# VH-VL binders against q960a1r229to459: the designs that were tried, part 3

Target 1, 231 residues: q960a1r229to459
Amino acid sequence: LKGDRIELLLPKNIDQFKKFKKDRTVISSGLITRFVSTRNPKEFSQKWISTKYVKEFNEITVNKDSVVVGAALNIQKMADTLTSSLSINIGKEIDSFIQKFSSPQIANFATWTGAIISGAKSSLSVSDLLILFNVLDAKLTLLNNSGELTQVAIEEFAEKKLFATHTIVNAIFSRSLTGFLFCLKLGETSEQDSTNFNFAALVGNQVSRIFVGLGGQPKRLTSLEVHIDAL

## First folded at step 1 (VH-VL)

Design A13 (framework fv_axatilimab)
Fold by ESMFold2-Fast, scan of step 1:
Structure A13 (fold): chain C 231 residues (1-231), chain A 124 residues (1-124), chain B 107 residues (1-107)
Amino acid sequence: as target 1 above (231 residues)
Amino acid sequence: EVTLKESGPALVKPTQTLTLTCTFSGFSLSTSGVGVGWIRQPPGKALEWLANIYWDDDKYYNPSLKNRLTISKDTSKNQVVLTMTNMDPVDTATYYCARDVLYGSFEYYYMDVWGQGTMVTVSS
Amino acid sequence: DIQMTQSPSSLSASVGDRVTITCLASQSISSYLAWYQQKPGKAPKLLIYAASSLQSGVPSRFSGSGSGTDYTLTISSLQPEDFATYYCQQTYSIPYTFGGGTKVEIK
């Protein structure tokens, strides 16, 4: 028996989430399971709020010009959504790249938001999911503690460390992305050092997006983009 | 039980470099969601945050001191090291290390367990 | 940098008194605020995090409240062991800044 009672709220929609958030700690289903089984629960808040059952955090909406992926969805569901809604060639590369940095076991368990936040927080390690979001020009819908929703570019979210002040609601991807996607991850083992690198390029008909990861935030190769776009 | 203990020189001359080591037990910096920070307190004055390092090697520095500070960790030894260059008598203070734990996905970090502190006097 | 103004800088109180300490941020910090207690010659001890969440092992007479720029630490019935200096800290933005401290002294 564990002595202290943990208060966990399970809101069903974003309005309930806003109302019940207050001083509660935001948690995903995976972290809740780990916390409950932890020997030292005093290290964590006694008041929790889950995103797992919030409708808006679990939505997948495919519009004519955009795809919206809810924050509580796992990496594999996000990948499947993108591969089915973006161009065939871009989708194939997304699926291929994700299989290189995330095993099926991890991709079916870990949320994409957890991976993005972890990647945005690191100053030494490269983040494969973060560079993928960068090259795809992903936008994030964020909720602040005052209940306000804002939309920011993934680059701004990471640079300004908005994960410290906001809850991610969803990611938005353009269906107008054109061209071919190429992603690369360099490393020898699954337990490799943080001294690795990744690369992602989307070469479109008129516009290119090119990023390199050497540790921390991916760097945009703007000069190379200008040169390629001029051709 | 979680404990942290600071060690380093009690006396430093002006212009010299200070190196402080935080040795801890009861947790590991290989565990996601944990970090260690350094805070100082001049005699009779308020607390001043210096730097944090986290499990993923992410580092934060007080911008007013950034050019003088370096923080690093040795996960296998359960140690975090802070280095401060060009010491001045105004840097005389008790230096604390503390565990900083993530409370949820909203990136709340708070220092829940502190070391006893080590007094560093900067004098010629 | 976010400036944390703590008031009063000191107060004298008797055992059993209700004590209120305030912390004013120069901009909204969205409840990213912690309160610490420091006794003479000792390290600070975490009392409250996320503005109002009581740390495990801290007596229920301590409570935190507030939002935006204005935060309050309340001790509902002061005990002899509560005579100490109290500090607030914002963790909303780097650098993480502390208030100037409030010294609670025996009357």
Scores: ipSAE 0.000, ipTM 0.413, lowest interface PAE 12.8, mean pLDDT 82

Design B01 (framework fv_solitomab_arm2)
Fold by ESMFold2-Fast, scan of step 1:
Structure B01 (fold): chain C 231 residues (1-231), chain A 121 residues (1-121), chain B 106 residues (1-106)
Amino acid sequence: as target 1 above (231 residues)
Amino acid sequence: DVQLVQSGAEVKKPGASVKVSCKASGYTFTSYYMHWVRQAPGQGLEWIGYINPSGGSTNYADSVKGRFTITTDKSTSTAYMELSSLRSEDTATYYCARDFWSGYYEGFDYWGQGTTVTVSS
Amino acid sequence: DIVLTQSPATLSLSPGERATLSCRASQSVSYMNWYQQKPGKAPKRWIYDASNRATGVPARFSGSGSGTDYSLTINSLEAEDAATYYCQQRSNWPLTFGGGTKVEIK
């Protein structure tokens, strides 16, 4: 019978993903259900490739100096990994902050990669997961269309809009991060509160990282960091 | 007044499961993590896990992982620990203890009275 | 796991003497707490974040240290101070305790 054509590839490992990526559009695991349910003829003629079943995108590796979280994992798996692998102060604040911007239902379904890309694309909304990655100095492993792997800071990923040309493979967090982490989100705590901003500060013994989100990309408060580090 | 009250002593055979409760009062239950710490007779303190009652997130020590579950009932402000496949090495006094999440973490400020769990054949 | 080594295992001193309890961490830690435990009782938070006394703790107790080396000092021992004291690090998961130092009054 005749009808719309759909091609959705489900590679099982990174070598298959590299081989079959070509000009195909990458979808996060959280979007598969939406794509199936849209029933749009234009979308059903598109060539798509999923990260959901790629072995390397579902791996967690805890090393002495770093923790690596695969791109296809959901927000809650990422949070649990960071909470158990980073210092107690940092881990508790991550857990607390995620509960404020992501319900258990969302955190157990949505990928952290989808949330990061959405945050990096936005010019109007504050991005809670993005500011968390910024304050934690997260690095991303990226794959280009030529099959080359590169590592970039989260700030560079967002500024250069690398989501348009690269696939996220994993996130890397340093286990040497220490100090006090404080995160804040306003606009969710009160029905009368029209304010929408977020804030994240990591105050350590040698280096402080401080960010504020007022809409769009979080802004680093470097002058305040210098002042606090001098104390 | 803040109080943590634990259930009574348990005697179990090897291979059985035990469930211990810790009822909190005098504070907002979801504002504090609840930890479990055990102490074998004549030995030191061993941390075995926590739960965040607000979201239900848990973390367990490797010594009990796979056999240990922490849960909460927010309606009764009660935390529970369950340890399965009991061994003689699990004989200990089990304590619950609360911990505030904040920018300045101050340790376990309130403890339950302890529940003795004896595993013997 | 961060290993905490407490020394000595037992301190036996007379009333009025000064006691110094040591806690050494296998790697640098930022948050060290101390708990007092008397026989048959639950532990009590005694010193938190290296040097802060918990509410109700007598002024004769003080904590100090940073990095890998921490200590708890009792300036002038009293009979009520007989107990086991445990250090606890809160810098990394899993939470770990030292083996304890038992303070005995002669």
Scores: ipSAE 0.000, ipTM 0.422, lowest interface PAE 17.6, mean pLDDT 82

Design B02 (framework fv_solitomab_arm2)
Fold by ESMFold2-Fast, scan of step 1:
Structure B02 (fold): chain C 231 residues (1-231), chain A 120 residues (1-120), chain B 106 residues (1-106)
Amino acid sequence: as target 1 above (231 residues)
Amino acid sequence: DVQLVQSGAEVKKPGASVKVSCKASGYTFTSYYMHWVRQAPGQGLEWIGYINPSGGSTNYADSVKGRFTITTDKSTSTAYMELSSLRSEDTATYYCARGTYEWLSYFDYWGQGTTVTVSS
Amino acid sequence: DIVLTQSPATLSLSPGERATLSCRASQSVSYMNWYQQKPGKAPKRWIYDASNRATGVPARFSGSGSGTDYSLTINSLEAEDAATYYCQQYSSYPLTFGGGTKVEIK
């Protein structure tokens, strides 16, 4: 008689988000456009909740020891925050890398959260943002269905597939990171369906973090880290 | 020099409200969260809430939720806590403490404490 | 809520002795801090992220642990170390403290 109804809730703070989340599908600004445009009725959720206007998900906090970036912020805002808050050698490479893997149009509209979740879900594609978070030793603040806030390493988030049970609140980056950051895409191929590779390395005076993206989870090159740190 | 200076001791009747101030100096007020922790006489520490002065976001412990409000005045770098409908079990020393929501966070600077006594 | 259990409740030792204070969490935590509190004073930052000494904390203090089991060790107790020490987790809200261990010098 009435036909199907689509409900989208726009909570304004984290307490409203906790109260109204229930069984609703969590949508960021980038993802909502994709889902609205789909031509597959079977894939439509009728109950959605947005992170876009949640005050706590839009906050940026720069402290002496760390930088916190809210989950609803776009990729460019995240990059700008890190570039201005981390050491000059790390910040320059972040800005350069973002410009190479994301157009200004995409970076100004897509959330970093959407890109991280997409990368963590995929077993076949290489995620440039996920490897960046891995090399920077990013931590995520997560909200579970019981309204509890927890913090986890980016590697744990992806490995345990916590995107299935948790909402990302923010990302946390250490301001104590030093050295030179190097990021690049590897493996140009003429095959359209071939998986490319990416690479990220943070090389410091005493410690190094090195990752290779082969599709799915980035792999840490611990043996290479030991050899470089010995130099 | 980072410093947190709290207002003086309060004596209140059950059902009254109390408002305690915490004036910060020596740092950028909006760059750190301000937490409140209380300690009943002879007891341990209990976290009761925080505010992020930058955006105004707050989080309150269930033990005080519905009676507790944290606010800030950025022009004076001052955080305030207000606890209403006071009960005898609210008798405690209340501390403000600077901390962050983020990784490796701890309370690095504490106010001197404000004793709040609730007696019938 | 994450419950932190500290043991012993009170530790009475002589100067020069080694003190080990335990803090056990009801579930795994990533961030554990320790605070020193002397009678009538506000708590003071002591150890953060399990093992890092705060500025001004003597080298005789060390923190260790991961997951659910953490400890604070004083390798050669001095008279000035008499205080109550509280562990505190920063992994999950609400933030919680242990019940404290009171260190007394004989």
Scores: ipSAE 0.000, ipTM 0.462, lowest interface PAE 13.5, mean pLDDT 81

Design B03 (framework fv_solitomab_arm2)
Fold by ESMFold2-Fast, scan of step 1:
Structure B03 (fold): chain C 231 residues (1-231), chain A 122 residues (1-122), chain B 106 residues (1-106)
Amino acid sequence: as target 1 above (231 residues)
Amino acid sequence: DVQLVQSGAEVKKPGASVKVSCKASGYTFTDYYMHWVRQAPGQGLEWIGYINPSGGSTNYADSVKGRFTITTDKSTSTAYMELSSLRSEDTATYYCAREDLYYGSGEYFDLWGQGTTVTVSS
Amino acid sequence: DIVLTQSPATLSLSPGERATLSCRASQSVSYMNWYQQKPGKAPKRWIYDASNRATGVPARFSGSGSGTDYSLTINSLEAEDAATYYCQQWDSYPLTFGGGTKVEIK
C-alpha cells in the first residue's frame, strides 16, 4: 500500500516485520482503515508498518497453564478468549466489564494493544483495560529494535515506558488465577481538570490483588496487593 | 412464577435455517446469562452457546460456530437462537437454560425451557 | 475439552436399594453439577457444586467428590427416581456433560 510520499507496509510474519520495520512507525489494525481512508496523500511524508496481517500478532494459544493473545486482535476477541479460557468467575466479570466500559463498536474495531498503550501514556485519565490487565497480572511479550523478544510484567511495561522502544507481540495470562474478579468505574463524566476513579480487585483465599486508578493532576495507577486469610 | 417458554417444533430441509425463541417471565431478564443446550434423539446433552442479555456478548461451541447466532429482545424478555446451513446431525431437542450463580460455589443451570424439537430431513 | 465419563450407563435396581452413580473427569475440575432428566422432559437442576441439593431434591440424594472423581448417591431408591442423571462441569468452556446414567426400577 503506497501513495504520494506515503508508504504503508503489510508484512505477513514476524521475520518480514523485523526486516521491514526499520525506521517505520508501527500502527495497529484499528488505525489502518481510518489512516488510509481519511488521510489526504499530501499530508503523508512518513513510512508506516502494520501489525494487522503479521501471523504471530494474530495468534491465540491456550496452554495448560497460560493463555496467549496476539497483539493485533481487537478488544472483543481478547475478551472472548479470556472468558473461554480463564476460570469462569473471572471470565464472566471480564465479559461484563468490557460490555459496560467499551461500546460494541469500539470493542470490535480497536485493538487491545492500542488501548493498553494509550492508557500507559495518559496522565489525565485512567485506562479501564490497563487496570484490568494489572489485576490479572498480565505479562507482555515485546520485540525490541534489535529483533530480540522479551517478556515483562504489565506494570513494568507502563512504568518504564517500554511502548516507546518496543512492539507488543502478545499478552500472556495465567490460567491458575483463582478467586472472584470485581470491577467498578467511578466518576463517569470527566472534564479537563476532573478525575476518573477505577477500581478492580481479584479476591482469593491466600492473595488478593487490588488496583485503584486515579487520573488528573498527573497521578496514575496505584496498586495494592493484600493477603486474605481464611478468617 | 419464574419460567422459560420456547417456541414450537420445527421441521426443516438440509441447508435451511431455523430460529427458536425462548420467552422469559417472572424475573429481570437482563440479570442472568441465557444458554442453549441440545440433545439428539436418544443421546446426551451438548452445550452450544450463551448470551449475556445485558451486554449482548455471546460464546458458541465449536460444533456450531459460524452457523449459530444467539440474540435477545429485551422489550419482550425473549432470547433467540438461529442455526443456518442445517445438517441431519442438527436434529435434536434444543433447550434454553438460565445460568445462576450460587455465591462461593460457582454456576449451574437453575431453570430450563421445555425444549423445541428441530428435525432436519430430506 | 473436558471429557466427563459416567458409569454405569444403566443401573437397574429395586425400590429401597442404594444407587451410586460415578462421574470421572479427564482433568481436575472445581465445579461439578448434576441434572435429573425424565423421558420427554427438560433436565432439572439436582446437585450443584458437587454436594449441594437443589430446592425440592429429596434428602436421600447426596453428591460427593473432588478433583477428577465425583459421585451421586441415592441411599434408598424410590420409583420416582427413575430417570437419567447427567453430570456437568462448569470449570471451563465449552461446558460439557457426561453421557448420563439411566436409573431403572425393576
Scores: ipSAE 0.000, ipTM 0.405, lowest interface PAE 22.6, mean pLDDT 78

Design B04 (framework fv_solitomab_arm2)
Fold by ESMFold2-Fast, scan of step 1:
Structure B04 (fold): chain C 231 residues (1-231), chain A 120 residues (1-120), chain B 106 residues (1-106)
Amino acid sequence: as target 1 above (231 residues)
Amino acid sequence: DVQLVQSGAEVKKPGASVKVSCKASGYTFTSYYMHWVRQAPGQGLEWIGYINPSGGYTNYADSVKGRFTITTDKSTSTAYMELSSLRSEDTATYYCARSLEYDSFPFDYWGQGTTVTVSS
Amino acid sequence: DIVLTQSPATLSLSPGERATLSCRASQSVSYMNWYQQKPGKAPKRWIYDASNRATGVPARFSGSGSGTDYSLTINSLEAEDAATYYCQQRSDWPYTFGGGTKVEIK
């Protein structure tokens, strides 16, 4: 009767991760994901998998049209990558904004995936990293329980609560984004206080993306975007 | 059981256009990029473009830019390439191949290839 | 674009002999992969990230290298290994392939 044996799996690439994940339900906690047998729940209930050493979760790929940031990377590494890969105006604002909501200690230790999942789960607090991903039109590559990969917009990920059924593999940002990025926190409380409101706007020559965070998921201001794009 | 099945061989005259299909099965079509790679007789592999089926975004090699279009039909899980103003140097076997955008080892599955011959 | 130069163009050896195929990049690359292509067939994934065998690839195949210089070695050739082998880089867009090395069995 072996129901409580602990097994730590250390896949080196996504193909190995898919193989280990096959026919298993995933419970995620940072860089360690625990599997539960779907057939016999008491069997091998202590199976854990680390995403820390999965090559694809640690890679940064700069393509002509996009930049890809692996799920296991920390917030600062993500910020550095975007700052160096996107336009000067967008990059400067990303760096400035991240410094306001994440201390160097947090940014160098916390994964961006942890921060995004935390933000997507909250119904009361604003999430600065989530609104940043929204304004940048980020896409997430997700792995489902059947080992299939899919890509979704960050807005869809949060709205459908896909963190409950999928593993984040990477984030994809368009290098075709142009214009000026403006991000700020609103309110009279500390900038780290959960009662703060946030705002992010990307204003380009023909296309604008504008979001406000009042608690929970950021709201897109589509009417304002249409008005500004008509100017 | 992932499969990519391409349409049959084509013979075209210089200046004509050719359209080749690649039907995908066994996976979620919109989760993978679809690439096109060609190979002239006796020559090596040349990447010529890709499409991201989820967004419809495309990218083309400079060698075919302006004459090459990739499209998809999500309802049939099929990718298409169309090459216009055909030249003799476009004579090649054209392969579709899938990849993840971030894949360090892309092209895990390939179509069987479609031979396009440009002759008068 | 990153240019990959493969050598030799053709390698003709007897069964049991060792084959070494070279791939040189015009600049340093982080990911070097190898594909096997048999006549009339599509290429097949063979070695990834310089040294890792794809599933089903025989143990006699090995890859090595870093930076600009990479190699694929077959330590004891078998008849089924007759094919053209292409190196491919994924470090920068566009993905580029080498010219290929044709391995022939005498």
Scores: ipSAE 0.000, ipTM 0.437, lowest interface PAE 13.4, mean pLDDT 80

Design B05 (framework fv_solitomab_arm2)
Fold by ESMFold2-Fast, scan of step 1:
Structure B05 (fold): chain C 231 residues (1-231), chain A 119 residues (1-119), chain B 106 residues (1-106)
Amino acid sequence: as target 1 above (231 residues)
Amino acid sequence: DVQLVQSGAEVKKPGASVKVSCKASGYTFTSYYMHWVRQAPGQGLEWIGYINPSGGSTNYADSVKGRFTITTDKSTSTAYMELSSLRSEDTATYYCARDLYSSGWFDPWGQGTTVTVSS
Amino acid sequence: DIVLTQSPATLSLSPGERATLSCRASQSVSYMNWYQQKPGKAPKRWIYDASNRATGVPARFSGSGSGTDYSLTINSLEAEDAATYYCQQFSSYPYTFGGGTKVEIK
């Protein structure tokens, strides 16, 4: 209450995280970059909790039908996991796409959850990782303020703005996905610092998933999927 | 309060089919995988399959493949297992269990349903 | 299939003694759980992911291990600890359980 204090808790498992979560702001990765108060900075206390060391948020599980990637893992670890666990034609394109839109410095330090949340919050910028999750039919396991776990499609997470009320625990990818993955960016600079259009298509034998991003949430091209699947 | 409640004991003859229900309450049914595990009298635990209630995808152990089906009814938050062509070695207590972290961590478990196959 | 071998099959000790239960996997696993089962009852999640106690599990219980060798330790046995304990791996399909260790209080 009185005086400037920072409380930073480093829970080691999900049960500790639930106990420590009450009234605390979640930091998925990195350093606290800014402290500000609208009233009096000297008297305002920040309460922070890190997901970085929560065991369940750092786990990778490869099952027969699915791959589960913990929320605290960086983009490169996520990409490596998917590349080695999904079909060769899908994994190869994931590896290529990540290498083109993210530098090694970013991919080895930024969490995939940070990138997904940033993409879901933005109405004006195109998110490369968000469209990748959409085309791969990713599901997210979310923890609400009541301690309940729920599983939602990535499209629902972005549409309902669930980042405001839930903590991401992990992402779930189906290993039964088949076909060829193709990802495209338009408007990229030599430094790859922005895009104004992206496109991702997974073309399978009888099922296709096609998305386009023009800023904000990627849009599914359902009519095109029907035409391709009919072939 | 999260709980799983299973249907009552069954006695069947060899060659018959049995269907066991598992009703979930206290959580969002489609947010967790549901597993089935059986235990023969005096023996250990054997995993026999799972279902993802959201997408309907299933996976079955080789010991029951071809005779085993898991289904769900989202409107009643109920999972079902059906085992056909029953054999004496299918005599067991059958448990449903929620996969808490989508990684094989089973909590809670149903109370169990005893299935006895005898002539 | 990954085979889990638990030893001993039965452990009979007096209250206050320390019990150590072993679970050995036929190949390296990254994820191991332990369940407590009392006669006529459903199993209860007891230790998850090698070393974490489930909510409500007494502090006298601890899990440890990695790779192929895992253990469950009860520092000071109480009468209510009489049960069969099963290890379970979830690193690879199919998920498999150990044969169980029955803990008996003399």
Scores: ipSAE 0.000, ipTM 0.409, lowest interface PAE 17.2, mean pLDDT 79

Design B06 (framework fv_solitomab_arm2)
Fold by ESMFold2-Fast, scan of step 1:
Structure B06 (fold): chain C 231 residues (1-231), chain A 120 residues (1-120), chain B 106 residues (1-106)
Amino acid sequence: as target 1 above (231 residues)
Amino acid sequence: DVQLVQSGAEVKKPGASVKVSCKASGYTFTSYAMHWVRQAPGQGLEWIGYINPSGGYTNYADSVKGRFTITTDKSTSTAYMELSSLRSEDTATYYCARGGDYIWEAFDIWGQGTTVTVSS
Amino acid sequence: DIVLTQSPATLSLSPGERATLSCRASQSVSYMNWYQQKPGKAPKRWIYDASNRATGVPARFSGSGSGTDYSLTINSLEAEDAATYYCQQYSNYPLTFGGGTKVEIK
């Protein structure tokens, strides 16, 4: 019957999570709710482990030089944190960009981690959150199956498909990022659009980060960065 | 009961356009991508494109790009494909299929198929 | 494009025999699925994410593999297993299918 083949573990701290993670699929309470309401219950015969009660996945830490956002937090909470913690121009654009691609219902329910993994795992569509993380030079704290923590750049996470072998614990953003952030989603976004793409640029005094998404992983426009930095 | 129900068979002349519908029921229409896959008689499966109904994002295979459009009507939970400038090699059974969940990235529900025949 | 090569193209065996179907990708993939299709019918999701059986799929079916090499195994063939099986990668656009392996029961 419904849920009768589900094993869901609810560890209470990071040490329990490390011990019991093994081959279990990591899930938020939101994803479980979506799954049981929309999928055939008899297909749900997987082993699951929750991050709900593990402090490290749910915390926000604003340090002098960085801001850390736990992996279990929803998209809106992540956006609010970045908007209040990063420079005014960067924060304003983040708020604007997220409002254009994510409804309040989705942003308050879905985790940013789910959106990032979805964007990194498949080339299904233009990934708005993945390009945002790329232009902001986000770092991810990852937990491997041996219980070891490592930190990797978002570009490396996506390129090496580390979602297959690691659990995301948090994202780290530098508070030293300076300049102007510009994010665009191009294409009419109507049901008739044949091609869509997004674009994100962080233009600073010394260095620029410029990315374009044409479906799949965002591409860095390094030649354009060199040209802009020379101006 | 989750179902995808497609419109009936079509016979078209070369150069014409065809529009096929796929009506979804039993789930939240905007929570899943809708893909289109075709199969020429006696041949294998070919992915031709998809739409994310939530944002309207589309992506089309090079074999149909420029002639292919996928649209949705959220009020009726219906996806449409339209293929223009039809050629004999477009003769195929066209399937809609539900996909696009990062936990279970597979086509879990398929429409029954719509046969499109392009003849002179 | 990621090219999926399935082998053999046709597999003809007797009931009770073991069948192994191979699918090789031209580059590493993170999601490999298998679909069963019988003549005149829509494909059915059979195995998803390399090794998970879909609802209603008999226990005699198993999927395995990672990276570029994937397999679908039927431990003891039954007459109802006669069908064409397609592998499909869900890692990169364009999404691609293998050419299919037709399983025939003598």
Scores: ipSAE 0.000, ipTM 0.434, lowest interface PAE 17.5, mean pLDDT 81

